# VH-VL binders against V-type ATP synthase subunit D (atpD): the designs that were tried, part 22

Target 1, 210 residues: V-type ATP synthase subunit D (atpD), of Coprothermobacter proteolyticus (b5y8b7)
Amino acid sequence: MASTVSPNRMTLLALKRRYTISKRGLKLLKDKLEAMVKAFRDLYTEFDRERRYIEELMEAFVELLNQYESETSPAVRDRIRSMQLFQVEYELSTRMVFNIKVPFLDVSLKRMDIPDLYLQTGPAFYKALSVYEELLPHLLKLASLRNALHMMSVEIEKTRRRSNALEYNVVPELERTIKWVQQYLDEMERSQTVRIMKVKSMLEKERGNA
Below, E stands for the ipSAE of ESMFold2; O stands for the ipSAE of OpenDDE; V2 stands for 0.75 times the mean of E and O plus 0.25 times the DockQ between their complexes.

## First folded at step 13 (VH-VL; framework fv_anetumab)

Design y3 (from x1 with heavy chain S108Y; at its last look DockQ between E and O 0.65; V2 from the best seeds 0.00; counts 0 for: pae E 2.3 > 2, unsure alone 72.0 < 75)
Fold by OpenDDE, look of step 13:
Structure y3 (fold): chain C 210 residues (1-210), chain A 126 residues (1-126), chain B 111 residues (1-111)
Amino acid sequence: as target 1 above (210 residues)
Amino acid sequence: QVELVQSGAEVKKPGESLKISCKGSGYSFTSYWIGWVRQAPGKGLEWMGIIYPGDSNTRYSPSFQGQVTISADKSISTAYLQWSSLKASDTAMYYCARETYTIYKDAYATWYFDYWGQGTLVTVSS
Amino acid sequence: DIALTQPASVSGSPGQSITISCTGTRSDVGGYNYVHWYQQHPGKAPKLMIYEVSNRPSGVSNRFSGSKSGNTASLTISGLQAEDEADYYCSSYAGSDNYLVFGGGTKLTVL
């Protein structure tokens, strides 16, 4: 930039303005980045907690399924697979995560009454249904949290890139250019002063000889 | 170059108060968490807690919650660990460390200590 | 209890390759979360040797490598040298608890 800029007072002023704006921008980006990273960490904690909870439910669910399979005839299991066990209702909601809109899908499960199965299934079947009712909404929540973390990560990366560009490229370049222009102007002023002094001395000599 | 310099060794009696320091240099002090790690003689590393010097947000291990106070003075890029009343069991080497992080797009992230202080030996004896 | 389990000690001769294991008790500690490794010489501060399972910081010898399988992370030191005699600690971030966990440490002796 130093080689392409015309060294004059107006240019210097413009560069100084750009420098000030860039510095302010950098500060804002850094602050934003820090805030986002903190928020990300908190959200990550929530995500991990949800994951752990789901893992626990899944373990219980698998055990119950195994028991169900042992207690229920294949014919009855086939019948159950063909049945609608739940009425599922969905509701879309939005959660704000650090100024990012994240869609959440809320699921409500209503168990269908299947009287014919009470005598044909063991206790594990109904317990499994109960676990499933708890599990499915949490799985969807986990998915939403993951999506939120992803969106935040993208924003963090963008902000970091912009911050780095200002900090390591734009601001230093402006500083160098400002320094160069300032030095140039200082040299010009010195040269002008010397010229003026010479002219003054010449005029004084002429007056002295008159 | 990133550097953490801790205060010198301390010899104290039970019941006395103590505050040790960790000064960071070579990086933006307010932009990174600082952690404290205890190492009892002949024992392993124990995570005590962390502080964000930018806003003094502090987190403690459950084992150290209420037992110590972590603080920071961002004006001099210094973090502190303090006891109101020392116990013999507090005898240990104490390290400060800078916490860094990596965030991935697949929603995974990690935090770890990348730079460590030289340690401060605290001896509590009657 | 949240823990990372390491062998108490390992030994090897100069020039040999040794491996130190680190196993998490939870999926979020040493499982899907990354494991890091620190080296500590007697009377010295810990030093980061491996971060995020297999990455080396600048200045760390290429003799140090890391890997992970399942819930077990491993630190491998190839071409064992006398200077490698130290304590090694694995660490992982416990996401659900929002703190770092250290393993019990492994004393490496070079015979």
Scores: ipSAE 0.816, ipTM 0.929, lowest interface PAE 0.7, mean pLDDT 92
Fold by ESMFold2, look of step 13:
Structure y3 (fold): chain C 210 residues (1-210), chain A 126 residues (1-126), chain B 111 residues (1-111)
Amino acid sequence: as target 1 above (210 residues)
Amino acid sequence: QVELVQSGAEVKKPGESLKISCKGSGYSFTSYWIGWVRQAPGKGLEWMGIIYPGDSNTRYSPSFQGQVTISADKSISTAYLQWSSLKASDTAMYYCARETYTIYKDAYATWYFDYWGQGTLVTVSS
Amino acid sequence: DIALTQPASVSGSPGQSITISCTGTRSDVGGYNYVHWYQQHPGKAPKLMIYEVSNRPSGVSNRFSGSKSGNTASLTISGLQAEDEADYYCSSYAGSDNYLVFGGGTKLTVL
């Protein structure tokens, strides 16, 4: 940039204005980045809590399914596979999560009226239904949280790249160019002063004053 | 050059209050979490809690919730660990540490301590 | 409870390769790159040696390496030197309360 810039006072003023704007922009991007990263951590905490709870529920659910399979004949299991055990109710919403609009899916389960199957299955079947009724809403919440984290990570990376470009490329280049233009103008000012003083000295000697 | 400098060793009696400090330099103090870690004599490391000095957001380990206060003064780049009433069991080395992070493209993240203070030995004895 | 299990001690001769283990759960170790390693010499503060299971910070010798298999992370020190004698801690950023947990520590003795 220094080699493509005309070194004059108007150009120096323009460069200093760009420098001021760039420094302000850098501060704003850094402030935004800090806020986004902090908010990301809070959201990640919620995600991690849900994930751990779901892992606990999933372990319990798998164990109950194994018990159900040992307590229930294949014919009864096939019959149950053809039944609608739950009505899934859901609501799709959009929420602002840390300055980003994120879709969220809120789900609830309504257990359908089914024949009493206790004599055909045993207690593990009904315990598994209860765990599943809790598990599914948490799984869908986890998916929504993960999506929110992804959307936020994209914006964090974009903001980081813009901040880095200003801090390590744009601002240093402007500093270097301003320094070069300033030094050039200082040299021209000194050279002009020396030439003026030399002419005055020559004029004084020719008049016999020197 | 990132540096965390802690206050000097303390000798206290049970029931006394204490506030120890951790001054950060060489980086943007308000942009990183600061954690406190306890190490009882001859024992391992125990995470106590963290603070984000930029807004004073603070989190505590369940083992230390209500037993200590973590605070920061961002104007002097200093974090604090404070007890209202010391116990003999509080005798330990206390470290502050700067926490940094990695946020993955797939939205997972992890946090770890990249720089540590020299430690402050606190001795509580009748 | 969230716990990271390390052996209490490990010993080796100069020039030998030594491995220190850190065992947790899928949530703390197996499913994620949450494990970090710290070295602590007597009377000194811990120093980060390995982060995200296998990455070395700038200034850490390439004799130190990290890996993971199942729910166990491992710190390997090749070409063992007297200066490696220290306590080594693994940590994980994982838990229901969003906090760090440290392993119990492993004392490495260079014979």
Scores: ipSAE 0.455, ipTM 0.743, lowest interface PAE 2.3, mean pLDDT 85
ESMFold2 (binder alone), look of step 13: mean pLDDT 87; pTM 0.908

Design y4 (from x1 with heavy chain S31N, light chain V29I; at its last look DockQ between E and O 0.48; V2 from the best seeds 0.00; counts 0 for: pae E 2.6 > 2)
Fold by OpenDDE, look of step 13:
Structure y4 (fold): chain C 210 residues (1-210), chain A 126 residues (1-126), chain B 111 residues (1-111)
Amino acid sequence: as target 1 above (210 residues)
Amino acid sequence: QVELVQSGAEVKKPGESLKISCKGSGYSFTNYWIGWVRQAPGKGLEWMGIIYPGDSNTRYSPSFQGQVTISADKSISTAYLQWSSLKASDTAMYYCARETYTIYKDASATWYFDYWGQGTLVTVSS
Amino acid sequence: DIALTQPASVSGSPGQSITISCTGTRSDIGGYNYVHWYQQHPGKAPKLMIYEVSNRPSGVSNRFSGSKSGNTASLTISGLQAEDEADYYCSSYAGSDNYLVFGGGTKLTVL
């Protein structure tokens, strides 16, 4: 940049302005980055808590399924697999996470009335249904949280890249160029001063001889 | 060069108040969390809490919640750990440390301490 | 509830390779790249030796390496030297609790 810039006072002023703006921009980006990371951290905590809860439910669910399998004949299980056990209701909502719109799917399950199965299944079947009713909405929530984290991570990375570009490329280049232009101007001023002094001395000599 | 310099050793009596300090240099102090870690004599490291000097956001370990106060003065790049009333059980080495992080592409993340202060020995005896 | 388990002590002769294990009680502890290692000499502050399971900070000897299998992270020190005698702590970020956890520490003795 130094080699392509015309070294004059106007250029120096422009460079200094750019420098100031860049420095301010860098500060803002850094602040934004840290704010985003804080939000990310909090969201991650929520995600992890949800994940752990789901894991617990899944363990219980698997256990109940095993029991269900042991308590229910294959024929009855086949019948159950072909049945609609739940009516699913869903609603799409949006959650704002650090100015990012994240879609959330709220799901509710309504158990269908299956009277003919009461005598054909053990207690594990209905317990499993209950666990499933709790599990599915949380799974969807987890998915939404994961998506939110992903979106934030992308934004964080973009912000970091911009910050790094300012910090390690733009600002240093401006500093170098400013220094170069300043030195050039200083040298020019010195040269002019010397020239003026020489002229003055010559004029004084001429006056002295007159 | 990143450096954390802590205040000197303290000898106190039970019931006295104390505030120790950790000064950061060589980096943007306001953009990194500072943590405090306790190490009782002959024992392991215990995470106490962290503070973000930029806005003084503070988080405590459940074990230390209400027992200590973490604060910071960003104007002088200094974090503080303070007790209102010391106990004999507070005798320990206390370290401040800079917290850093990594966020991965899969949206997982981790936090850890990359730079540590030299430690402040606090002795509480009757 | 939340713990990282380390052996209390390990020993080795100069030139040998030793390994220190760190096992998490939860999936989030030791999961992904959450495990870090610190070295602490007597009367000195801890020093980061390994971060994110296997990365070395600048200035750390290449004799130090880290790995992970399942919920167990391992610190390996090759070519053991007298100066390696120290306490070693593993650490992990507990996501659901949003704080750092330290292992109990391992005392390494160089025979």
Scores: ipSAE 0.743, ipTM 0.897, lowest interface PAE 0.8, mean pLDDT 91
Fold by ESMFold2, look of step 13:
Structure y4 (fold): chain C 210 residues (1-210), chain A 126 residues (1-126), chain B 111 residues (1-111)
Amino acid sequence: as target 1 above (210 residues)
Amino acid sequence: QVELVQSGAEVKKPGESLKISCKGSGYSFTNYWIGWVRQAPGKGLEWMGIIYPGDSNTRYSPSFQGQVTISADKSISTAYLQWSSLKASDTAMYYCARETYTIYKDASATWYFDYWGQGTLVTVSS
Amino acid sequence: DIALTQPASVSGSPGQSITISCTGTRSDIGGYNYVHWYQQHPGKAPKLMIYEVSNRPSGVSNRFSGSKSGNTASLTISGLQAEDEADYYCSSYAGSDNYLVFGGGTKLTVL
């Protein structure tokens, strides 16, 4: 704003330096934003592929559970509810997504020693175990990918806000202030010239009378 | 400000090679995807593929995979669409377009074309 | 594959409002939330008219509006003018590889 700055040559030079630094900072923020968005798109593609695969497995799993419940007596189902069917093995790791370390949980399942229940349940139970063994690791991977996308989207929004503040507030205000100071200095220079010419014309009249 | 300028019309014979160009200006060329869109005479728009000139990452529509090559030269801000052996069915108008995006805090996202080239007419006939 | 279906043509009189539809198949549901609309005059390149279902880019008349219900997106043009005579295409993205799909196009005739 012109009202917050003293209009002189040193102030003009300082404003022009701030303008150059701000324009460079804006370019760097825009470049960062665009690179983050490219990384986000790559991760979004991976998430969508996982989601589609999981949808296929979930459909199959639900159908198998329905068959299991229709083919298995309540007493046998109660026995199975009390059993530990799987041993869970996991590794916690991190994955770098555009300078953001995102935690990933790698999970695998190992079947426990289980009494032969085939005659009491039928084949749907064992098929459901096989699908679940594959499904659970993919579900946890999907959750990790969703969290990564969220972390990226928050950082993208922060970077967008910072870029917008420079582009639409800081830089235009500097431009206006620089123009104001330049205009003021130009008018001072014109006024000085006019005053010199008036003094000169007055001196010429006095010499002409001497 | 943002401009996409394509190479001129081409008349070719079946079996010949061709490389057409799309030069971007007025923006950071390496940081936006560039897409190619085909429009056969009297027909609709068909998305062919995209390239990210910054790292040459390229994606093709299943319908065009193996039929064309998309490339870019970031030093001259130019994307290319290339055929090794033209067919009469390749007769069409070809557009390049800059892709942009909207990403929300809930991580939903979408992509669309905000600026288009003027088009390059390719005619393939004996 | 994702497909977007549009009527082949629509017509209206000057001053009238018309609506162009764009319907996805059920296999399109995952990525269909955001539909975009392009206008193409004869011999010209397409122009973005509506993005994100209902948003207008700067310089696009407020006579153009967009909406979505279920698997059907709609472009509405109010106060038809002769210059609105053009082809209109909807688009959306496919899930895998994030590629874009266009509808078949709708020829708008202003009588």
Scores: ipSAE 0.420, ipTM 0.710, lowest interface PAE 2.6, mean pLDDT 85
ESMFold2 (binder alone), look of step 13: mean pLDDT 88; pTM 0.915

Design y5 (from x1 with heavy chain I103F; at its last look DockQ between E and O 0.26; V2 from the best seeds 0.00; counts 0 for: pae E 8.0 > 2, unsure alone 70.6 < 75)
Fold by OpenDDE, look of step 13:
Structure y5 (fold): chain C 210 residues (1-210), chain A 126 residues (1-126), chain B 111 residues (1-111)
Amino acid sequence: as target 1 above (210 residues)
Amino acid sequence: QVELVQSGAEVKKPGESLKISCKGSGYSFTSYWIGWVRQAPGKGLEWMGIIYPGDSNTRYSPSFQGQVTISADKSISTAYLQWSSLKASDTAMYYCARETYTFYKDASATWYFDYWGQGTLVTVSS
Amino acid sequence: DIALTQPASVSGSPGQSITISCTGTRSDVGGYNYVHWYQQHPGKAPKLMIYEVSNRPSGVSNRFSGSKSGNTASLTISGLQAEDEADYYCSSYAGSDNYLVFGGGTKLTVL
């Protein structure tokens, strides 16, 4: 950059302005990065807690399914598979996660009344339904949290790259160029001063001889 | 290069207060968590807590909550561990360490200590 | 309780390969989360040897390797040398609790 810049006072001022702006930008990016990294950790904790809870529910659910399978005839199971067991209601919402908009799907399940099944199924069936009612909304929440973490990770990486570019490329280059231009101007001023002094000396000599 | 330098060994009596230090250099001090790890004589490593020097956010292990105070002075890139009243059971080596992280796009993440201080031996005896 | 379980001690002769296991009590401790390994010589600070199950930091010998199966992580030291005699600790991040967990440590003796 130094070799392509015209060394003059206006250029120096422009470079100094760019330097100041770049330094400010760098600071902001660093601050953002620090805040995001911190927030990511908290979000991950929430994610992991949700994951663990779901795992527990799944274990219970699988156990109940096994019991259901053992205590219910194949014919009845086939019938149940063809039935609508729940009325599903859903609502799309948005959660802000550190200035990132994350879509959340809120789901509610309403159990359908199926009177003819009461005598054909064991207790495991209804318990399984209850677990499922709890499980499904959490699965969707987990998915949203995962998405949030993904989005945040991408943003963190992007911010880091920008910060690094400013810190290790842009700012140092500006510093070097500013230094170069400053030195050039200083040398020019010195040269001019010497010339002026010589002229003054010559004029004084001429006056002295007159 | 990343370096953590801890304060020197301490010999104290029960009931006395103590504050030990850990100075970080060679990296952005405010961008990484600093952790404290206790190691009693002949025992294993125990995670005590961490601090984010950028905003002094602090987290403690349940075992150490209320027993110690972790703090930091970002102006001098230094983290602190302090006791208000030492006990004989506090005799141990104390390490500070930089906590680093890895984030993955699949939402997996991990934290671990990548650089350690040399340790500060604290001896509490009557 | 959250824990990482290691054998108390392992031994081997020079040139041999030894393995130290680390088993988590939960899926998030030594399971789907990464396990890290530290080496500690007597009177010295711990040193990171393996991070994220199988990665080596710069300066760590390629004799050290890591792997994981299920909730069990393993540190393998090949071509055992006298200087490898040390305590080794596994560690994992407990996500839901938001803190790091250390194993009990394994004393490696080189015979």
Scores: ipSAE 0.733, ipTM 0.894, lowest interface PAE 0.7, mean pLDDT 91
Fold by ESMFold2, look of step 13:
Structure y5 (fold): chain C 210 residues (1-210), chain A 126 residues (1-126), chain B 111 residues (1-111)
Amino acid sequence: as target 1 above (210 residues)
Amino acid sequence: QVELVQSGAEVKKPGESLKISCKGSGYSFTSYWIGWVRQAPGKGLEWMGIIYPGDSNTRYSPSFQGQVTISADKSISTAYLQWSSLKASDTAMYYCARETYTFYKDASATWYFDYWGQGTLVTVSS
Amino acid sequence: DIALTQPASVSGSPGQSITISCTGTRSDVGGYNYVHWYQQHPGKAPKLMIYEVSNRPSGVSNRFSGSKSGNTASLTISGLQAEDEADYYCSSYAGSDNYLVFGGGTKLTVL
């Protein structure tokens, strides 16, 4: 950039204008970036809280599955595996996170009509069904939150790269180029002054000779 | 250039209140978290908490929750650390620092301090 | 709870290379690039020397480098100079509890 610049007053003015615009753009990008970072941090805490709750539910579910296996014969377990226990109902919705429209999957489970299996299974089976009915909607919410974090991280990275390019490449190069052009023009102005003084001196000698 | 200028040293007695300041310049003050870090004489650095001046959202280290108040006045680009009743154990150097970050493609992130204030020495003695 | 362990002191002669360690866990050191290093001269504010384990900010000498192995991050200073005599702190900032922890600090003495 500095090597390809013609050092004249018009290019100096253009460089200074571009410098001013670039500095303003850098400030706006940094402000946008920090707002996105704040929104990301807030969303991440929601994700992490949801994840921890799911871990608690999962621990309870595993304990109930162990009890179910101890209370239920293999033949009854095979019968249950062939049954449809739930109907899944869902709706797509959206949530705005820092100007990013993020899809969310809202889900609910409806328990299907099943025969009374209490004496064949015991209480753990029905408790496990209840925990699963809560667990699945939370798992899908977690997936939606993870996707939202991903979408936001992509936009943060893009904004960070633009900000870094201005801050560490474009603005410093403009500063160096402006400095070089200014020095060149200052030397040309000094040299022109000397030439003007020499021409005046030569003209005065010619008048004195004539 | 980014600059954080803190208020001057304070000498106080136990039980007195105190509010020290950290003025940020050279950047968008409301767009960055500001953290407070304590350093007792001859001791290491302790993170106290952070504030986002844009919305005054604050977070405290568990060790300092309820012990101090972190606040900001965005109209004058200034963050504050405040005690309602000083203890002799509050004698320390207090730094403010601007927090920045790195985000990764796997949606993880890290935060760290890129610019620090000069420090405010608080001495609490009877 | 996050705890970052550093040696209390290290020493070296001018021209020598020295290494300062920072040991934590998988969640704050081993699995992520969350470790950052700060230098603090006596009476001065800390200065960021290394971020994300191994990245050097502009204006920091290339004699400073960072790395990690397992759950231990390391700051290495090559060509030790008298002006490197300072306290050095590592930090980590995991998102799970949204707070930052400093190591206990290491005093570097240049003999």
Scores: ipSAE 0.018, ipTM 0.541, lowest interface PAE 8.0, mean pLDDT 83
ESMFold2 (binder alone), look of step 13: mean pLDDT 87; pTM 0.909

